# Miniprotein binders against tRNA-splicing endonuclease (endA), part 13

Target 1, 353 residues: tRNA-splicing endonuclease (endA), of Methanosarcina mazei (q8pzi1)
Amino acid sequence: MNLLKTQLKGDRVLAGKEAVAELYKTGYFGRPKDDGLELSLVEAAYLQSRGKLDIELEGKLLGFRAFFEQASLRQQNFELKYIVYKDLKERGYYVQPSAADFRVYPRGSHPGKSAAKIFVHVLSERQPLSVKLLQESVASAENVHKQFILAVVDEESDLTFYEIKSASPKGEMPEPFPAVKADATFLEDRVIAWDAEASGALYSRGFYGKMLDPERLQLSLVESLYLFSRGVIVVRDRKGKIFSFDEFVEKASEIEGSFLRKYSAYKALRDSGHVVKTGFKFGTHFRVYRKVESIEKIPHSEYLVNVIPEDYEFRLPVMSGAVRLANSVRKRMLFAVEKGEEVEYLDIGRVKM
Below, E stands for the ipSAE of ESMFold2; O stands for the ipSAE of OpenDDE; V2 stands for 0.75 times the mean of E and O plus 0.25 times the DockQ between their complexes.

## First folded at step 3 (miniprotein)

Design x7 (from x1, 15 letters changed; at its last look DockQ between E and O 0.01; V2 from the best seeds 0.00; counts 0 for: pae E 9.9 > 1.5, pTM O .779 < .8, off the site)
Fold by ESMFold2, look of step 4:
Structure x7 (fold): chain B 353 residues (1-353), chain A 81 residues (1-81)
Amino acid sequence: as target 1 above (353 residues)
Amino acid sequence: STEVQQEIDKLAHKIQDLANRAEQMGDPEAAREVNYLAQLIQALLDELEQTGDQELLDLAKQFIQRLERWVNRLEQQAQEG
């Protein structure tokens, strides 16, 4: 009889003024409204499961199952949100449900002590994740200096958290280009630069390509177009005809999928002072170095980079795999999002709550 | 070691089998996604071969288990379709 009586109305649960003292003042559940307390459905389910309140609908007392089923009908993804809410509460966090799922306080803090610092969005592993919406959500959180976390619930109801941030990677490499415009030939799937002086400088100072022999440099297609666009090389076909920019792109696109998109990211990374090499052995487009001082002491790369269009939709098992692989080889996973002629980066990493 | 190399060989064979099964389902997008995950797992096996890091072996096994569950679901959907 000393349980708080509440009413299910729409997508909320309403309690009287006594709930303000018992639930809001002691645990920051709900939101005071008029002279009572308004609870979200996940808060009400949690409190009911803890024996803190009874819930009525149209004069009938609802047990946990009946209420849970009603809540599921009234709120999209209710069970996923409940799983995440319960988990965060059991870890000791103060959690405030909101339209953007949850606002979460740092460990050791609560609403009366500091502002919430974390926005958490909840998804099932089965749901696609729009990159465009993700970029907008991350930007909104960062505009108000909040951390953005994605909570993913898998088929076994296990929970994984990802921190997602915008990134602006900066490298420390100079841009050493030879003074002489060198000839190169587009072969079957790569380009050879023939001039020994230019090849040596590009390899030893810019870390482009691989030396075929002491005098000649073999280049990837993105490396070749970058150097060509900068006036460092002239690229000819096997009959000696000089490529235009558009002709190069057309031929390279027949050989390499998503060539122009990859080139845009390659160019952006090189222009910002990085060494950029294939990430093929890691299943990514690029592996990226902040600084390389010599061919003989190449450090571990700092980033793995995949390039995606702005309208891309992540499949969460695929995203999870890429992020876990990067973490396991001690690298940051960046997604370079093509945005017109520019590229924007998302840094996605697993985080422990 | 030889024991780790034998395990790598078994896991690589299983990845190839899962990728082949996904290709046979006639869903090109699903096949591309499975192939991407297979490449990621192969990258873990390549790094494991270089380092012998037990954590990479454990992670590869976890990924293969989840990939297999995903391929099984895709095959079930294709059978029901």
Scores: ipSAE 0.005, ipTM 0.483, lowest interface PAE 9.9, mean pLDDT 85
Fold by OpenDDE base, look of step 4:
Structure x7 (fold): chain B 353 residues (1-353), chain A 81 residues (1-81)
Amino acid sequence: as target 1 above (353 residues)
Amino acid sequence: STEVQQEIDKLAHKIQDLANRAEQMGDPEAAREVNYLAQLIQALLDELEQTGDQELLDLAKQFIQRLERWVNRLEQQAQEG
């Protein structure tokens, strides 16, 4: 088979008119331009590796190595993009290079038959991922009814794919708390409610805290502020003085530096009808339940939640660890992005391509 | 139509070129913003592949022209600075 003669020009490989018939119409490689075909560097490298192209630079034929080195100099993350492109092609997808790195067609579909359904963004595990940029990319994909997939390339060139979605979790609890009132004391790092009847109700019907004994309920700081803000508990210091909300927040923030952020997510989740408990055992801020019927029959929590600031940068190994842990216990990993008083959620899950 | 697809392909290339140019400017903020806009326009082009809607195609062309003008201004500013 005669190899198609092509030329490396800038960040593209230019092919002749024959390439339109042989590569574009059959394989959907490249983009028609003028009377020829323009290939991306990753497409050209793939096709070269398949023995389809001769690639020239300034009249010199480039072998695969020389072309790959030139492409790496001309395109940021070329080697990573090539690894992902090759993997997706070998999995039987039609893949088109794009500004989102890749547009991926469903198996058995191709350009002109249906739209691409997946955007694939490629990152090294060593690269930080801005939450803001991630949210924007996810929103952009969702606005056009596409899935956003993050392809993470590790140091061994192994691929892990993550689907990232916007989430608006809704709980099914009929009330956030029972209609009770209790006096409570802020001790060192915890709040104790003293009324036996109210404590029992908050525990068994509200699913708040943990009973210290049959009469006394121990509350976390976020549970306490939530119940306090709703007039369910009155929080006193050890001297019997009632806290203001500001005094409570100040004292709680001294104990937990990210208390307010954590509280924003707690409040949002409780207000949206969830039961929220500590995720400490899972290395997360919260474990979240859509519905709990009885304290004796607590279901498996559906979500683990980590609360992050709006300017957060993901370290991909940390993100991957959290997602793996959540999946291992049959949960989804939600990241609650704090935007002042509002909370937005990202659902990050490992996918098989 | 084959003609619409060719236009989409041409526009997709322009978007990718603009994104690459933004990455080369050495301004990470500008590069991020251009990349974001490029992704939005690409998403619009992807919708066009399904609908064949000429109005959407015209809209995409307008957005690309605006983005191109912006990238050109950013490149000029980066050279003058």
Scores: ipSAE 0.037, ipTM 0.477, lowest interface PAE 3.1, mean pLDDT 88
Fold by ESMFold2-Fast, scan of step 3:
Structure x7 (fold): chain B 353 residues (1-353), chain A 81 residues (1-81)
Amino acid sequence: as target 1 above (353 residues)
Amino acid sequence: STEVQQEIDKLAHKIQDLANRAEQMGDPEAAREVNYLAQLIQALLDELEQTGDQELLDLAKQFIQRLERWVNRLEQQAQEG
C-alpha cells in the first residue's frame, strides 16, 4: 500500500485529495475540507501505527515516537484519548473525534448509514469529576438522543466503560396510611411507634421500619419525619411534648450527618411510589424497591442509592467501587443529587463495549 | 509506602474479624448485610493499594468504624433478645 504524505499543523494533520478516497470513503477517517482531508491527532497516530501515513512537521518526517510526543504537546490528555480511540477501533467501532472526545457508531453501523449513537468522554481515574459537569454532559447527550459513556483509564492503561444516564424512577406502591394518627416517641437515634394497629399497617402494607415486638414499630429518623409530615404519626419527646417539624429536623440533624439532604431523597423516592429501606446495608444510604406485595415475599431491591450534594466531586475509584458492588448483587446504582427541594438521579452502570 | 501497606493489612484483618463476628450472631440477615459491607470496604482497600490515594484510606476507615459500631449494636441486640 502507498503511504500518504501529510502535514502536522496545530492540533490536526492535513492530507491531500487522495486521502479522501483512501481513508475517508473506505474507513470514515477524518473530515473532508478544502478538497483535502483533516485528521485529528488520534486518527493520525492510529493510521501512522498501521503504516498508512507519513507525517511531516516543517519539512521533516516524524517517526511514531516523535509524532506522539508532538501530539501530546498539542492536545490535552492526548495519551488517554489515543488509548481509548485505539481500543474502540480494535473492537471494530467507527469512531469520530468530537468536542465530547468521541462519537461512536453502534455495532453494525457507520457514518453515512446512521447518526452516531454514543458520546464517549475520556478521563484518567485520578481526575475528579464534578457532578454538575457530569449532569450537564449527560443532559447534552440525552437531548440529542445519544448514550453517554465515561471511559476511565487507569495507571496500567486498562479501560473501564460506564454508562451514565439521568433517571426518573417510578414505583408502583399505593400509599398505605391508616386513618388514625399513631403516637410515637423520639428515643436515642430512632422513633418508636406505640399503636399496634397503625404499626402493623405501616410495617406490613407500607414496609416502614422494623417491628421490635408484635405491638411496636421502630422507625429510622427519615422514615419518622416522612410519616410525621404526612400526619400519620405524632412524635413526642421523653416528657410527652410534641415535636414541630423544625424541632424534629434540628434534633435529627444533630444525630445524623446530612439528615435533611437524605430526607429530601427519601421523601422523593417514597412520593414516587417506592419502598425505601434505610440503614447501612451495602454501604449505601438506601435500598429501593419498585414494588413489594407482602412482607413474606420481599423481592431483591432494584436500586442502591447514595445521596450526594450538588457540589459533589466524584472520585472515580470510589464511584467504580460503588458500581461494582451494585453489579455484584444484581442492583443498579443511583446517585441522588440534592438540589434544594428537588432531587435528580444519575444511573451509573459498568458496560462492555 | 510500607507504612500504608501495613495499615491496609490491619484494616483488612479488622474487616475479616467483623464479618466472622456477624456469622456468630445466628442472624442470617445481619450476617449477610455485614458481609456485603465488608466486600465494599475491601474493594476500597484494593483500590487504595493500587492508587496510593489517602482519601480512599480515610473513607475505608470511616466505613470500618461505622461497620464496627453496627456489629457491636447487633451483638448487644442478640444478647437482649
Scores: ipSAE 0.000, ipTM 0.186, lowest interface PAE 15.3, mean pLDDT 81
ESMFold2 (binder alone), look of step 4: mean pLDDT 83; pTM 0.765

Design x8 (from x7 with Y36W L40F L59I F63L W70F)
Fold by ESMFold2-Fast, scan of step 3:
Structure x8 (fold): chain B 353 residues (1-353), chain A 81 residues (1-81)
Amino acid sequence: as target 1 above (353 residues)
Amino acid sequence: STEVQQEIDKLAHKIQDLANRAEQMGDPEAAREVNWLAQFIQALLDELEQTGDQELLDIAKQLIQRLERFVNRLEQQAQEG
């Protein structure tokens, strides 16, 4: 038993030069500083629990409970960070505490051999997660070529890991429009295009809508506005009056929640070369296809997409539900963040460490 | 449409049967998982009925096969008790 004496000072535990050889060179715990070793509170708690060191505060020896209580007073969310740290260490990872909670080394590597490749951010499932802060964190990790992982701790101290990356999905569809013009009518909660030739081309070449019969095409409201805004269809009310863009948005917004936001994402996905269909009513806005060659042989979609505003705050159970839904159907879960005329994407997936 | 509707009805009855069978096994966590998946599959079948989307049918069939294997394992486990 290599039991070392250490001292609790502020949010750190300080050990002498012997700890450099016994803890840092053997397991890469702490940071060598001056002639000694500086341990984070989570590292010290872990090592104390394994009988590797004693911790003193102002000359008084602290047992595990006393130290854990002191650490909880000195570091916000210490308990959650300890749970995650202990789990990662028990999985065999080398882990360094950081401002982003943890830096983790890839399997088979360590601090002396390579750079850390993973940032881990720890939070309770009950904490709201700002999309703006999440995007900033992901961008910061990607800027230094690291993976960004959320470690979510639930009320039973069960731990789930999610990888989050920015995405710039690009489809492989050619020019998005058949060279056709169609007259259409806004009826109840849908748009019907009446011209058989144009309807057939929109359906079979553009992969828009659903044929009601061989001569008539039903379009979703987002599809209708997209085609209308490009002059491919002219949309009239029941009395024959042509809608303006704003009039269409007003009417569609009365029928469909968050219509304009969903339209912005639909437009962005179509403009980037994708085929886009209505998502599953049980939890997604869109299903997205990189390439569709024939209406008779439509492949499985690659992405499920949920559209959210830039000021959105994730409730983690809702995020987890969406990711679980995508995983159950072997698709990637994208959150499309609407920023006026621009749309940015977050790809969120559950990972095993 | 009529042929598709008959297939939807058949699959809907199958998932309801599988969910009911899971409830009988006395494993509340497994029953909750089966019920969640059954509800999701039912939602896909409801969308299929409305849209005629073949991808939804293919996904529903694959998920029903997975659900059936899971319920069969639960029943075997309960019989071994």
Scores: ipSAE 0.070, ipTM 0.599, lowest interface PAE 6.4, mean pLDDT 86

Design y1 (from a3 with W9F F16W L35F Y39W)
Fold by ESMFold2-Fast, scan of step 3:
Order: C-alpha cells, then structure tokens, then sequence
Structure y1 (fold): chain B 353 residues (1-353), chain A 81 residues (1-81)
C-alpha cells in the first residue's frame, strides 16, 4: 500500500513489515526490528509531511499538527531537530537519528555503502554552550574519525552550520629571539624599551611592539612579560626597582582583565613559532601570523584568536559573529582555551552543507 | 540579578542578529563596520556581566539603537541598488 499505517508509542513510531521494503530498503529510514520498522519521531514527521504514512495514537488518526505537538511533548528540542533533519534531507543527505542528534553520510554515499562521516549537534541560538562540553563532543567525534558540525537554529528558523575541530597551529618562524638585551620601564599602563639598537631588532626582526619614535619601542604588557621571562628585557618601575615575574603579573593584572590567561595564550602561540600581534583591531585578543619575513611586507594574519577560560559558556550569537568577522577578512577563528599552563584550540568555521 | 542576566542575553542576541542582517547584504565594507560596532557593544555587555554596573547597560542600549539605525539604512540602500 502507498500509505503505510503506523502507531505512535513512546518516543518512536512503529510500522509493520511492509515499511521495511518501502522505507528502509529504499531510503534507509528507521531501524528494522521484530519483522517491523521503528521510526524516530523526526523521521515519522518528515514521512508524514510527504504523504508516505498515517500515524495513530491509541486508535485515533493524528494529522500533522497533532503528531508534531505529541512529538514535541515526547522529545526534548523536537522542533529544532525536525528543522535540521528536514533541511538535511532536502539537501539530499542520508541522515541517521542518534541518541544525541544526527549522523550524516557524505554526499554520494548512504548507510549500505559506507560509514557516516559527520556528527551534527543541534541547538537554538538562545542556548548557552559550555566550552567544556563542546570540547568533549568534538573530541568524541574526532576519536571515531568523524567531523563535528554544529547546527544553530535562529528565531526565524534559519539554519547555520559550523564545523568545529581541535587545532594545533604550528608557525614557521625559525628565528630565535633577537640576540639583544634591553632595559625597559613600566610606566602608567605600558612598557617602554629605551635602547635604540635592541628596540629596532625587537621590532623589525621579532615583530614585537610598536615604535614610539625611531629610538624607543612600546610593548604591550603580554609582550613585555614574554620578553622579560626570556631574559631579553629587564623591566624596572619608575624608581628603578626591577620587577620579579610575580610582581609584574600583579601590576599588569591591575591594568587589564584576564592578563595571566592572555599571557598564557600569547606565550603558547609565540613558542609554537608564530608572530602574534596584540590589540582589538577586529574585537579579538590576537592576530596570528604563521610566517613574517619583514616588517615592510607583513602579510594578512592567518588567525584571529580569542582567549577564553575552560569554564566559558558561549553565547551563540557572539560565536557566530566572531566566526563571520574572521571569514569576512579571510582569516580563521581560533578560540584558545586556557587550562592552567596549557592552551587548547578550537577552530570554528562556517560551512555549507 | 536574574533580570539583568536576561537583559544581557536579549541584547547580545539582538546585536548579532543585526550583524547577520548586514552580512546578508553582500557588502563586505558595510559588514565589517557593523561587526566592529557589534564587538564594541559586546565588550560593554561583558563588562556589565562582570561588574554589575548598570550604567554600562544604558550605554549598550544606546549603541544598539545606533547599530539598528545603521543596519536599516544599509538595507534601504541595498534595495535601491
């Protein structure tokens, strides 16, 4: 029969033997069980919308609205999951509902041909997203060699897809620190290096700071601590006393929020061979360059970097905005997750399915 | 304050919805300008969340009104072009 009779039971829709041939063997809908077919609520709603089946509850036939309302009561975030499922099906993907969200087969493939290659996690733009849970989900997907895609549904029911992956960015700057020593002073809210030769080398060869004039270099606080920790500069207060590492951190932390966290990320990026520029030119903490050959020919940065604590919760519109900003200037968006002395990276990019 | 937290969330969502509306116009220069302003407002909301200073909320709302006007002007110009 063209219109299959099914029963709503719990969080599933049960169909008879004929549905295995008509839905599973042809389109890989549902899961065969006990000579019948079990459909997820999103699959049943999609198939009902296509006129492929009738759904009954306790002997009563449910129209699409009635079934949709029942499904919403039986499954958390059913509406969001349906929106995403329908979109992926209309794009021609084979989609397998899972306990979490969805497994998706690559274009030109299906369940009988190969393994699913994509995990899709669905959430509302209004839903906060723990970075810890996000990292766990990404790691879980990567551990089984799948892509992790975040499907964000906005208030207009529009969909945006983001690929999220772990990153281990590696720079190509082979140069050691310039072989210089400089005396520097911590002024009101900045550090000035006074030696003209050392300042010039730090600026033109190390790509640190900004020349205040031809003989003096202005350094950001994170740059200053990095160079101080490497013995390249000696930082004094206005009375001539040399700062210890802890004294510098204390003073800098009075001036800028999350100083030590930003420093940890700055250090990690520099230690991995990158040139790192500080400041909020694009509303990010850092601009990161894989390789810079001269100050006169600085390329566009490869990455924009935001540093976040491991207990951070993303507001999805903010995440979306950061990713779109990076994309609009042809850069990748990295979130550097500070975990004490370690830094982990999430590479978040918008993707077209 | 639960009321302040709800308001911060509402304003953050509004800022980035306005930025996404600018993105849909296909003008990279206009998009960059809108996103830069959105980030400026987002910084104020983060400071409000950290400090509880309600004067920052008033300042953020004023900037959001300006951002909304800018996006509406851009959308109007896009329809003309």
Amino acid sequence: as target 1 above (353 residues)
Amino acid sequence: SPEVEREIFKLAAKIWRLALRAEKLGDPEAEEKVFRLAWEIEKLLRQLQETGDEELLKQAKELIDKLEQIVRELESKAREG
Scores: ipSAE 0.006, ipTM 0.372, lowest interface PAE 9.3, mean pLDDT 83

Design y2 (from a4 with L9F Y13W W35F F42W)
Fold by ESMFold2-Fast, scan of step 3:
Structure y2 (fold): chain B 353 residues (1-353), chain A 81 residues (1-81)
Amino acid sequence: as target 1 above (353 residues)
Amino acid sequence: SPEVEEEIFRLAWKIEKLLRRAQELGDPEAERKVFKLAAEIWRLALQLEKTGDEELLKQAKELIDKLEQIVRELESKAREG
């Protein structure tokens, strides 16, 4: 008989020795244990749906619906995991259940030929995703040289796959600072630099700000604090009093939400050799360029950057929207996670499996 | 071996949680010791993945136990201090 008899026990489905030859050696389903084969609930459901096995519970045969309902009681998020497992199997992948949900072998490979290269984490679109837990998952995968993929299941059981990796972006720009300090004034919600030579150098060689006219440069608050902290500009209030660093941060924080967090990320990106522009054009905090040679030939930016706190909880539709936006303009979406003086980066992109 | 790969994955998750916990406790010298030990475990895990040698898994688990002890000692000191 072509149909294998198996037994549901706990969160596993147990099959005899014949299943090792028929399922494991041919398709790498399950895990050999003692004289038999131990199948995960998602593997058993898939194989039952393909007519490969019968599943018994306490001496009674379970139809597919009855087994699916039992599996749902025995494993958290079983329905979501089954949807993802079935999809990956139908795409021709070899898939093994794991503590994180799945490990996946590349197309054209299998467990007997090479190591798994992909870890897949399954999540409902409606569940918040902790940045802390996400970073732990990504680090875990990267430490064993594997890709981390998030499989998001929406309310219609449609799947979207995202590759998430840590990033250490490095630019190639020098620091083009003038020898003499430029004088600047903090006006309402912006800073204006008045020295024509310094303004021209900051704009044309450093790619800071926006020229208001040939002699005057408008700087964003994060750009201004960066240049002020480097001693390149002196920032005064309307009465001529020079700002201290803390006074500037306090005033800027009254104007911009999460100013200090955005500044930390801006500083980190500039210090690593990038040109950084405010991202309001695309709804992100920053646009980031690895190298810009001249103002007359500005390339496409490499990253759109959103700055988030380390206790941030992603809402998956918002994450999806940000990634979709970056992809639509042929850029990568980078999330800068602020951790005091340190900034860590997550590169999130949509992938086709 | 799929079983060995699953163990490596469990090991990776456990190391990352212990590293995060050591960082939260805020002792820079202890944190450096924890990172050094984690790096040694990573090297064993990578060799285990290539060779499938279960003796390397045993060695990696012994180092994880040491890592857990260091973190527990740090937590005890943090409570006292």
Scores: ipSAE 0.000, ipTM 0.214, lowest interface PAE 16.9, mean pLDDT 81

Design y3 (from a1 with F9W L16F Y35W W42F)
Fold by ESMFold2-Fast, scan of step 3:
Structure y3 (fold): chain B 353 residues (1-353), chain A 81 residues (1-81)
Amino acid sequence: as target 1 above (353 residues)
Amino acid sequence: SPEVRLEIWKLAEKIFELAARARELGDPEAREKVWQLAEEIFDLLRQLRETGDEELLKQAKELIDKLEQIVRELESKAREG
C-alpha cells in the first residue's frame, strides 16, 4: 500500500512533508503549515475515498466509515459539505475550504493560475435560511468580486445549485403613468375605473390593470394606491364618498395581508421606470418589464417578483418552487426585500456547475 | 353582445375573488395551481369576447366551478393544518 500516513487532530487532518508534494503541489489540496500539510475533514474524506491516504486517530487506523463518523462529530453539517465537495471535485473543479464553506476556481483554472471566483454555501433543503443572513453573505461575496452560490442538498442527497446576487433593476419607461384623470370606485375587494378614455390610456400607455370590458378597467389595490397617491385616480366608496390616503390604506390592509409591503415594492419598481403587472398569471406578486413600447409589441418580462419582509425566513422548497416557475417561463426570479422606506432585491436563479 | 360582455365581467370578477383567496393561503404550490387554471379561464374569456362562441362560455363556467372547488378544498386543508 503506497498511501500517505495522516493523523486526525481536532477538525483537521495533519500530513507530513511528503503530502505537500503529493497533494498540494499537484492537486492543491490542503494548506502547507510547519513543513507539513493541513487538510480539512472534507478534503481528507475525499482523498481517503480515492485511496490516496490513511488516517489514524491516536495510533489507530480508521477506515472510511469510522473516519466519516468521527468527522461528523467534529464538524457541523459535515455530511452535507462532503456531498457538495465530492460533487464539485468530480465535476473537475478546484475547491478550497473557506468561511463561506467553499471557494471554487473557475472552469479551466486552478489556485496557481488565478483567484477563486465563486463562494459556495452548503445547506439542507430542510434548513430555514434567514434573508438578513443571506443578504449579508451575498454582500460579502460581492465586495470581493465573487459569485455567491447556494448548494442545496435534499433528503435524497440530490444537489441543486442557485446563484444569488443583489440587484438594482432599472427600467427605461419615459414616464410611470400617463397624464390622465379618472374617477374610480372601491368595490368590496377591488377598484374599478369608469372613465373609458382615461382607462384606455392607463391600460394601453401605462400598462395598468386589465380591461374587463370596453368601459371598465380593473386595478389591483397596489396599482390603485399608486395612481391615487399620484392624483391620477380619485377613489370613491359605493355611496360616492372620496377616500383619503389613510382610509384607502386601512381598507386595503384589511383585505390583503401585508398590503403596504407589496405596495412599497410596487412603487419602487414603477418609480425606477418599469412596467409592473400584478403577477397572478404566474403565481408571483409581480411581472416586471424593463421597457414596453405598445400593447401590440409586448416583450418577454425580465423578472417575476415576490415581496418578502426583512425578517423573512426562506423555506428552501418555497424558494426552489419560485425559481423553477420563473425558469419554466424563461424569466429571472427577484425577491424584493422590504426595509421600511427602501426596497432591496435578491436575484435568485438555478445554475449548472 | 352587451349580454356577453356583462357575463364576461361577472366571471372575471369571480376569478379575481378566487385568486385573492388562494393568495391568502401562503402555499406557493397550491397558489401556482390555482393561478394556472385562472389563466386558462382568462384565455377562454378573451376568445369569447372576440368570437361570441357560447361553447367557450360554457367551458369557462365549468372551469370556474372547478377552480372554486379547488380553492374551497385548499382553504379547508389550511384550517385543519
Scores: ipSAE 0.000, ipTM 0.096, lowest interface PAE 24.5, mean pLDDT 81

Design y4 (from a2 with Y9W W16F F35W L42F)
Fold by ESMFold2-Fast, scan of step 3:
Structure y4 (fold): chain B 353 residues (1-353), chain A 81 residues (1-81)
Amino acid sequence: as target 1 above (353 residues)
Amino acid sequence: SPEVREEIWQLAEKIFDLLRRARELGDPEARLKVWKLAEEIFELAAQLRETGDEELLKQAKELIDKLEQIVRELESKAREG
């Protein structure tokens, strides 16, 4: 093939009418415009590297390195976007540049056959990822029925892909707690519920806490506040004084970091029909079960949950670690985003492209 | 409109010139400062392409003027050092 002559202008590379037939109609590169073809910087770099076009700037021919340097000035994160673009092209995907960085067509499809099904956002392993912006991006993709994928580039230029979706997990437990009443005492970092019948019901039917003996149930602080707020337990200090909701929150917050935030997520999960237990053995805040029928036959938990504030910024190695851990134990990794009175969920999983 | 599109191209080329000049200073902090402001302008330009809102064009031009001043100040400081 003869090399096509193109012109770098702004954040685009402009090609003539012949490029429409040679690049767009055959490979779906660029966008036809004004009897010519408008290429993104990543498309132009890829095509230049394949020997399919020449790029000029103000009458001067640019080699690959010179064009790459110009493109890096003209587009933030150009190097990362090029790495991802090239990888996807080498895997055989049709890829279109977009506001989400890329639109990707399903394997075996192309722009002329069906709509793009995947939005890909590119970032460096070292870049912080705002949860607020992430949720907005995920919602935008889901509103048009597309998958949202993060392409994370590490220091060795290795790629890891993550699918992120909003979640509304629903449990199958018929009631969040049994209809019982119990007195309880706040001791150190936990609450002890008294009365064998009520403690037994909370443990064996509600799946709360851990039995210390037949008459005493040990409850975590989030379990205790949930049951207390519902009138299931009355919590007293060592001298018999009953706690108010605010007094309990104040004391628990002195003992447990981010207590109220964790409580909001705990409450939301229990209210949606789940059994919720500590995730300590998995390095998460909670492990979550969709259904538990018997204390003697506890199934494997479906979700691991970490609770984060609305203004949270992911450190990608931390996110990667959490997802890898969940995958290693065949569970889904869920991030519960606390937004005032409400909790929203992000389901993050590693995917193969 | 075609007129708005041409103005966007002119704004983009001006930003790229300023980014190049900041890079030539060899100061990564200067480049980062210029690039952060350029990001705000690119975001306004993207909204302008969608909405056609002339107020966004005015805001973008004001930010570019500030960016030019910052680059000129950095260049003057570099000549002194």
Scores: ipSAE 0.000, ipTM 0.190, lowest interface PAE 19.0, mean pLDDT 83

